VHH binders against Integrator complex subunit 15 (IntS15). Designs and how they scored, part 7

Target 1, 373 residues: Integrator complex subunit 15 (IntS15), of Drosophila melanogaster (Fruit fly) (q9vpf9)
Amino acid sequence: MSMSIDSNKLLLRKGDMKLDNYPTCAVEALTRLETLIASRNKQNMVMQIISEFIFLERTPKDGDVRKSQALPISQMNLFQEFQLIIALIEYFSRPGRDATRNAIFLSLFGSHLTPQRSKLLSRLISTAVSGSVAPLLSSAGTWMQQVGCKTPLSLEVAQNIVSDFISYSRKTPEQLKQLPMVGPHFAANFMVAVADLYLNEQRSPTLNPPPDALLDTITEWMMENPTLCQASQQPLVLPAGAIAMPFTTPLAGLLRWVVLAPLVSNRSAYSNLHLSLLRALQQLVSSGESTALPSQDLMQIVKSLQSYCARLAESKTDPQADAAYQKCMERFAQAVQIALSSNCITNQIQLLCLLESLPPHKLMKIVIEAHKK

## First folded at step 20 (VHH)

Design s1 (from r5 with R27F)
Fold by ESMFold2 at other seeds, look of step 20:
Structure s1 (fold): chain B 373 residues (1-373), chain A 122 residues (1-122)
Amino acid sequence: as target 1 above (373 residues)
Amino acid sequence: QVQLVESGGALVQPGGSLRLSCAASGFTFSSYWMGWYRQAPGKEREWVALIYSSGGSTSYEDSVKGRFTISRDDARNTVYLQMNSLKPEDTAVYYCAATPGYLVYSEHFDYWGQGTQVTVSS
């Protein structure tokens, strides 16, 4: 063991006498972590302090035959979990440097995530949404971008928000409606995550539409916040030297909703969302952001349309006579034309080949021929 | 103990393709950031690609973006680097790397493989 490992054990020993004063030991740990959090050499020590004093976890002792791949064992009761949530809300509400706040959030939830930490993360974020806690939501947005908006952890957070504020609420709370104003980065990343949960044949064999209240909420977000889908103009704020993961815009996932929606719904909200997405895409083209619509995401839409057309063939229905298919293709062609006019789509040739595999649509055919040399 | 074993390095002509793989053992694979690094002769080791988890965030060094793809198969404890449109400047020893940390730095990964040689020459 090195001296840094011994120093970590010494720090933990000093804190042992305070474990029965929870959450005081967690608050003290957070304060001490601020000097250590960005150190490249201290990450293991930071994670041990967080495990022992913040999450009250026990690591397997030396000699345990099963410890080599065991996750830490939580010793928190439900009241201590509530106390921790309140302490974290208060901690993140204090003024401070964004890089430090973001690093603390990542140290809590960006690695070694136990089932208990995952549940606590979801409850913490839902509490922060209810309380409009902007600094915490900003750090949560950074966290989602860093780990990925479509990971199980991020999807669990998104599902919890849908459950708490949309599916089982009598009325969508104002705090959720205001989320783009309070935490725009988190709102954008939430849209990436939740777009993946619905109208997505990679997640479910059935094209399940989003709950009506969720659709209405996202449509209103887009109409009232026209720049919400654009990538940040600034690099992620992380400690110096840390590798920042790229921002992923929600445009592709939401486009899948509006393009595929006629197959399962004709709610007028999809028309409003579609218009908002086209405007957002046009603004992105004007700004020169070329990563907004990865061709792989658009190809997923093509695959879903191919599947639908295969079902039409089984029932001997001509896709060109199918009103739902024609509406899907009209919306898709409009978005593709805007994206292609600026080379906004990576790997355009592969996408164009897949688009040709779909039953013909007049506007889409024009778009394809204009961009095949 | 953590073990990372790369394979797939070869001599190829410019414009060619290779797929590198890295077999991992001795840790809970799904809990670790995984990455690929490379070291050209006489140069410092540099980051190439990074992946958080299966289905998680990926990122690439600018010179390989669009040509290289990192992926992972958690069921097989394996990380891949698909390299297309290879150029002579891609010639290097390629290393698999792993870290349990919450921040990833170019020179502070906890575990490294032995490396596999990729040579691109005409």
Scores: ipSAE 0.651, ipTM 0.855, lowest interface PAE 0.8, mean pLDDT 84
Fold by ESMFold2, fold request of step 21:
Structure s1 (fold): chain B 373 residues (1-373), chain A 122 residues (1-122)
Amino acid sequence: as target 1 above (373 residues)
Amino acid sequence: QVQLVESGGALVQPGGSLRLSCAASGFTFSSYWMGWYRQAPGKEREWVALIYSSGGSTSYEDSVKGRFTISRDDARNTVYLQMNSLKPEDTAVYYCAATPGYLVYSEHFDYWGQGTQVTVSS
């Protein structure tokens, strides 16, 4: 007979005591949730089952909770957390429908995140990268697109991968180098996230360049995988009726790296990355992508250049004689020229006005005048 | 108790701009998808925009893409709808909505505001 949701939860408790049966009760819960995961009306029940049987969370006691806004408290010990990571790797490696796998991943990590779930997610994804676990990384890519690549948790995941795989004292592991092959959608979304962490004055008061090994890895990814910026353009596979959120390309964030890099670095990798970005931009523009370089992201680059020029003015240095500034503007003008030639930039008039506010550069002047009419 | 309170509805001329706000209370704001809906006279309520979190993913109904921008400030528990290039067909009551779900369905939001009137005329 069809079993009610209360009967299913009761049956799980009767057959699977979490203290004596972990991680088996989590695996059983995942299996039973597959029949419920796509139901619009049962998401609260699914989240309660996940909280109780998978993450071993409890509702805070009256003395612990001052209001109903408190998050559940994890009761997992370190060994159980490791057991869960292994169980999830095994679960996501099983054959199955992509829509179900993606919905399960979102039910675990797309809502009501406790600090413990966030930490576990970061470890889970790093473990999946180390193991080249393609189905899990595919679901993680869907998750990052659905929630957004620049949310605190997405940035935490990206930071954890950098911490786990990027070191000045050792070469970059092959599993990270192969990530675009194993999980191209996740790799593209990781690039969006990691691009936001560096050379970004909205997140840090100084222009901090990425670690050299990270820059080299990203540059190699872009050179060896010329369609990587398009990897997230595949339709998301979600249960019928669920809203699929739009993709984001890493192009704008990486352009900020290559345009601002001359202010802080002379590494030649930025020139190679710049060339790859120009090619990727041309491909996205040719495919009809109108949001490849949103004007808001370009305006952020202008603001950083304005700040640098203000410091040059305080030192009575002429920006037109400053080699770093001129190199920034050359790279910037090349990208802006491609984007404007396709007529794909929103709020073009405001962007052109801001570009004119910068100290003059020969190529940028030509680009502005060609499009000012 | 969950509360969503919209404000900022007004009468504006075609081509004008307006910013709606929705103040939220009674739940962990950062854990909820936020959205805007509208209902024109004699029509069904329709989805307008959706946002996951500050800096998170956003999505828009086709008729408002490029003209409307949804945003949120999690520190102030507030979601916004910036409406530019307004047209007479944008005239409607605009509703703020919230859902804690891990999958979002346009017809299944858990909490709703009382609505704010936007009129584009003259």
Scores: ipSAE 0.684, ipTM 0.876, lowest interface PAE 0.7, mean pLDDT 85
Fold by ESMFold2 at other seeds, fold request of step 21:
Structure s1 (fold): chain B 373 residues (1-373), chain A 122 residues (1-122)
Amino acid sequence: as target 1 above (373 residues)
Amino acid sequence: QVQLVESGGALVQPGGSLRLSCAASGFTFSSYWMGWYRQAPGKEREWVALIYSSGGSTSYEDSVKGRFTISRDDARNTVYLQMNSLKPEDTAVYYCAATPGYLVYSEHFDYWGQGTQVTVSS
């Protein structure tokens, strides 16, 4: 009660919190941070404690404006990184207030990232998936929503999960299959991120499909967990007064997969995923800070189809005779019809104009005409 | 020295569009939340938009949703506010703001620009 902010920092440095006491100093720092984490005026001190005692970072020596721009240098060796992962798993597994855990997670990984923190985060989350550590995955879901599911770090986390559980596994582990039940908010945000990595010409010049096992896993998630796309619509649990960022649904990105898939794949799993997405569209109530199918995401699909049709013209192929294009347009028209009937699309006039620019498709023409005055 | 310099404010007619820019220097731009605020004459300054990072999460005050878009270019150390379908009630001085915090509170931004005037009238 009588101890000043500077006295608290000095006690952390000199008690159990010495650098040569790793990982003990990190564990003690995490405990001490719980009393400070929600203070609006102490965020700088919290970040300094995290940098010095948890991530073992040292600021570069510099006496000018460059000092304020310089990133800390990690002094953590590989064994200490492993020790920290174990300590964090244990810390987030303890009973406690959700707002406190979420704030701690954001203080570790939501600001002032170094390359070493980013690498450690990916390993931490993959470990938490393997261990079914629900409280940590809940905080990771909150983190992903706060920073954005499509940031480079969020995409790295998603890619590492694909690597660890899909690419380097003989079969998809049960822990990944059960992720929607263990951490539904994180699973939904993971789907937003991974949907952005595949069948996305904004990310790659070619339409690269997801690995077969990933597609099968996501299709099963959607079939077995009908409310999964809505998991982020629960209010975020943050300290009072903190700004909660809006949720993002995976519907638009997964729709792009199922609409564009006939251009590169014959896998029947896309048909099952498409049905699940149509059901989700029918049930979704547009509320909150974003719309379930923003017209900009749908316009991206149109642009990919236009590019494909340009290639058909180069090979002198009629789009009406191209079975892949016709299947893309059938799926797209079904989704657009449901979204328009459910009032789930913003900026409908611009979308309808772009849809008219595509080579004609009978169902899409009917959909367009039904929604023009 | 930390500097935030807004530009692009102008007089526009209702229904028009305008893009504000904010050039930032003196800090690691990619590590900061960026936001836009506005202050109409005789009113308190109010939050308009917030962005985490390039490609990161964004949030908007209700009266500007769907009309305004915040974005940032970390290579140019610049944050933007694209304002479409402008209304007379959007008339205000617009301020750029930055914070390094892990929790964002509308009243606790660390750095502020000097502002740029936007006037919407016919």
Scores: ipSAE 0.697, ipTM 0.879, lowest interface PAE 0.7, mean pLDDT 85

Design s4 (from r3 with E28T Y29S)
Fold by ESMFold2, last read:
Structure s4 (fold): chain B 373 residues (1-373), chain A 119 residues (1-119)
Amino acid sequence: as target 1 above (373 residues)
Amino acid sequence: QLQLVESGGGLVQAGGSLRLSCTASGRTSWMGWFRQGPGKEREFVALIYDSGGSTYYADSVKGRFTISRDNAKNTLYLQMNSLKSEDTAVYYCAATPGYLVYDEHFDYWGKGTRVTVSS
């Protein structure tokens, strides 16, 4: 007596997913989805099973709820949300193939997102960090790279980790400190996301520094895990034929922190982070891996420096005499020199022209002149 | 059910630029551009995730084309620079609500907009 995919679907449809079976119906649904998850033709069916039996979502009927057009409504109470988090932790802790695990994670959180799913995802990931649940964190890292580390949901996840482990903790928990060892891909992608939240004039007109404990944690991660930026370059493991989205390195965002930091802070951690970033950049060059430090990210740094210099001009202060500006430019020039000498920057000519528009700095002038022609 | 309407095609000199637009009637997780040249099969051009997330480009257009989305307008863009004769094609907007993207497996397609690149 062998079971078929059709028999598994029949069991799911015959009331095995009743609310009085929760979370059992969610666990059974996850198991059944493994036979479907790699099929490019079954994604809509997978999404319906997830919505109906895992997240307990119902769509308003068009005829009964005029002008509904709204996202599905979750029927899940707070106790069921907790039960689901435990069930997902247990599911992702099981031995299994990475491609299957990653596809399941993406099916849960890579489409059809409701506010309730977003809240649950943040709680799930924080729980996995607290429990050092490496397989789940690996899938979360894959998810973040696949959808993008700077999407609103990825940033929400990053903010919730900062809240849970930095803002509302008097001492940085050991589980956060060891995250690079437990989930290096997730840690690298978390750094991309959290770097976007601070010292970033695209997100705020004010250069808001990261919390001190967050800065210290990331600085320690970079110093103690010298290959961490290479972890973000690992190819994604997905079902055959699925398009794997490219990685984003945390280097550009963290470089913005250390270059702009003298405008708002004197913390020595930024000097340590800067040194670690220079070493990481050199390692990427030495490994021979194809990598690019996007010139758009570097141009954003230039724009912030131009804005600061405009304010100096308004207050009649010479940028050459401004210690903060000179320190920003020293750090920037050092990073640019390494990146240019290794052809690690896209669109170098435009970047060099933009760098020349900044008020003069001795080392930066040398770097620009060495690469003009 | 999702409607995709492309615009912005036309005749352009080699080395020139065009921006294609695709207005969607609703949000989806993935959107992309495909193109079909004369006598050729439809081929992938570029892909972008919801909310301006991850992007991916075919090697033949990388560095010359830029895909982007405006979530407020439910609009997908393709900025095409340094155009070449081989870029001549009908360009199709595509979308899927799925969680993974496979080449060819998009649920919704636009009618296409013609781009002709002359020497």
Scores: ipSAE 0.776, ipTM 0.910, lowest interface PAE 0.6, mean pLDDT 86
Fold by ESMFold2, look of step 20:
Structure s4 (fold): chain B 373 residues (1-373), chain A 119 residues (1-119)
Amino acid sequence: as target 1 above (373 residues)
Amino acid sequence: QLQLVESGGGLVQAGGSLRLSCTASGRTSWMGWFRQGPGKEREFVALIYDSGGSTYYADSVKGRFTISRDNAKNTLYLQMNSLKSEDTAVYYCAATPGYLVYDEHFDYWGKGTRVTVSS
């Protein structure tokens, strides 16, 4: 004889009558929510229980329907936040069904997001990286794919990892170096996010290169883990009937790094990363359903090169005589040639037209003409 | 309660373009576009998480349609290019605050905007 969902909600509210037992009410809520989490009809109830008993939130003017867009206000203190992080690490470390863990992670961090939840998420993921907590990192990878690797929160998570493991550390910790082995899906999605943070004029008016230690770490990941960029291509494990969002690979963003790097750097790590990217593109088996290099991302590279060439014109410098521009175009042409041959680019007609707008380059001209209609 | 108001529908020749808008009275995690052609069942068109987030398209519109959001304006867009006569339909805006998206199980729906594509 199962209790009704209304009875479970009432029992759960009685379970948090003594807040001096926090995080006990949050742990009890997580356990009880497992029976509700995959129900398409119960998502509002699940979100309310999570808000009230796990994150200790309340809505401003609780009875005011016209405030439906207002974010809840957290009532947690810093000690309770620490207790919740520990409880979540323990919860996600338990044996259990992947679909349930992934749905719980999404219910905590995929909707109804407050500033306090965002901060807690970043701390939680950094803790999971430090502890090599594979089940949590697997759920975090699924979460990043569902919400998008370039959303503000995903970028915040990526920034916090760089801060915690690159900027704060005198040398890169072994746990970060092992991340592709422990959580390959999360590592791949993290690379999509960090690639967006650097050498990207949509994010910053200048081409800011990644920290040297981050570049070296990413380059080593790619060299040591040749299938890492394919880690997101496995089917997502979600509750039955839930829509799985498409994967993204880090190839386009990392290509932007290696193509634009000669404008700001001569580090040999970019040459090694470029070679790894070419090999990854060559090994990629394209289907009609896979998109490894979205044209929009490649067009962004063209825009940055056009801006650089405009600055060369202001200095009366011929782009064909500029060593940095020539190296950018050599790397770009090599990657485009392989990607077109492997059918890895969407909307390639639009891309080819845009590539023709750049100052001519010998190899790129050959590539364009070989693949034009 | 979240209110959704579509606009931008109209008549367009095949091969043409049209942009649909949907203004929401508040912010939500997931928004999408659906359509119902004459004598047909309502079908999925496109889905997007928060601005800059993950997107998903029906096979019939991939490469031709682009979904986007402007969170500052609480507005959802659908840019429709290379329109075909089979794109003729009433287009509906939908939204949910949920953490998973199922089928057509959205909490909020607009009233729709009509798009007609002439051959």
Scores: ipSAE 0.724, ipTM 0.893, lowest interface PAE 0.7, mean pLDDT 85
Fold by ESMFold2 at other seeds, fold request of step 23:
Structure s4 (fold): chain B 373 residues (1-373), chain A 119 residues (1-119)
Amino acid sequence: as target 1 above (373 residues)
Amino acid sequence: QLQLVESGGGLVQAGGSLRLSCTASGRTSWMGWFRQGPGKEREFVALIYDSGGSTYYADSVKGRFTISRDNAKNTLYLQMNSLKSEDTAVYYCAATPGYLVYDEHFDYWGKGTRVTVSS
């Protein structure tokens, strides 16, 4: 019997036709995928095997003419979902090539994203954080960089970690505190995602600060791991010929937190985080594909400050006398000064023009004048 | 079968701007723009994952072009600013449902829209 693509699929169907064989059929499918996963010509077959035997998904077929039968339905019960999570933890814990693990992770969660897969991913990653499962978290970090740290699913993963380890926990678990050492790439990408969830007027009509325990955790991460913001700069390990998407650092989002925080909070942790960010900016080497502080992110901060100053004007309050505004501007000026001196900002002229539109601040005025010709 | 239809091409003066659109008949994980200039081979321009996802640009267009995607409208965009005569080309929309992207290995291609940049 010849081992063709159709023969491989027939062998899987013969062994896996009975759903009573779960999770064995999923484990067998994962093993078979390793021989296929790096072939650029086999991606459709890989996705079909994953859908049918791992996630137990039903795709509408020709001849399914009833509308109620053509709609997607969940084929997995809750026990099977739990079994799959355990099987995936065990699979990714095996010794093996990083390129293979990363490609498998991307094949599971980088395309054909059903609601079932999205729910399972969030539970899988939270379980991997609880278990300090470094190989899985490494693949999750690669996944976040490849698809984007701010996609809806990436933000859902980040929110679920906050819920599981911050909101529903009386004390921040050691496993979360150790995440930068267990999975530094994932921790950096988690910071990009979670920074987008708080103190961000593009996502919420008001400036909502992060929970205190989350702020403390991230501040400790940054203080104890000075190179964490550079963790995504390591080469991605993907199959040969695959396009590696560029990394993003968490610096811009965390800078937004520390600059805007005086408007809503007096917590001293923001001062410690600000110092860590300034040190990271001084030591960061900009890559050709991304900058540490994109000018558009800095312009977002300016817009939030402009909105605050408009509210001060309505209450007849002088921004130069407002302690919160002055603290925001002091932190902002310090970061801008370092970023300009390190050539970490694109489109500097547009940024400088916007900074001049803000009510004057002594240090910021000096920074603007030093870089204006 | 996924259908891709480009629009927005035209004649523009150097230094000007154009916005290209590509409507898709369905949703897919990766979309990108490619171009083929006169007497040249087709080349990569930009790549984007699902709306809000990661982006990647060819060095020749980085900083001048912005790729974006509106999944609610099944539409891919390319905002082209500071156009140069070297940007004159037929621009192609491409898409793949795959989980990895390999250079020009896309499953679906549009028919292209012509962009001419005059001096």
Scores: ipSAE 0.767, ipTM 0.908, lowest interface PAE 0.6, mean pLDDT 85

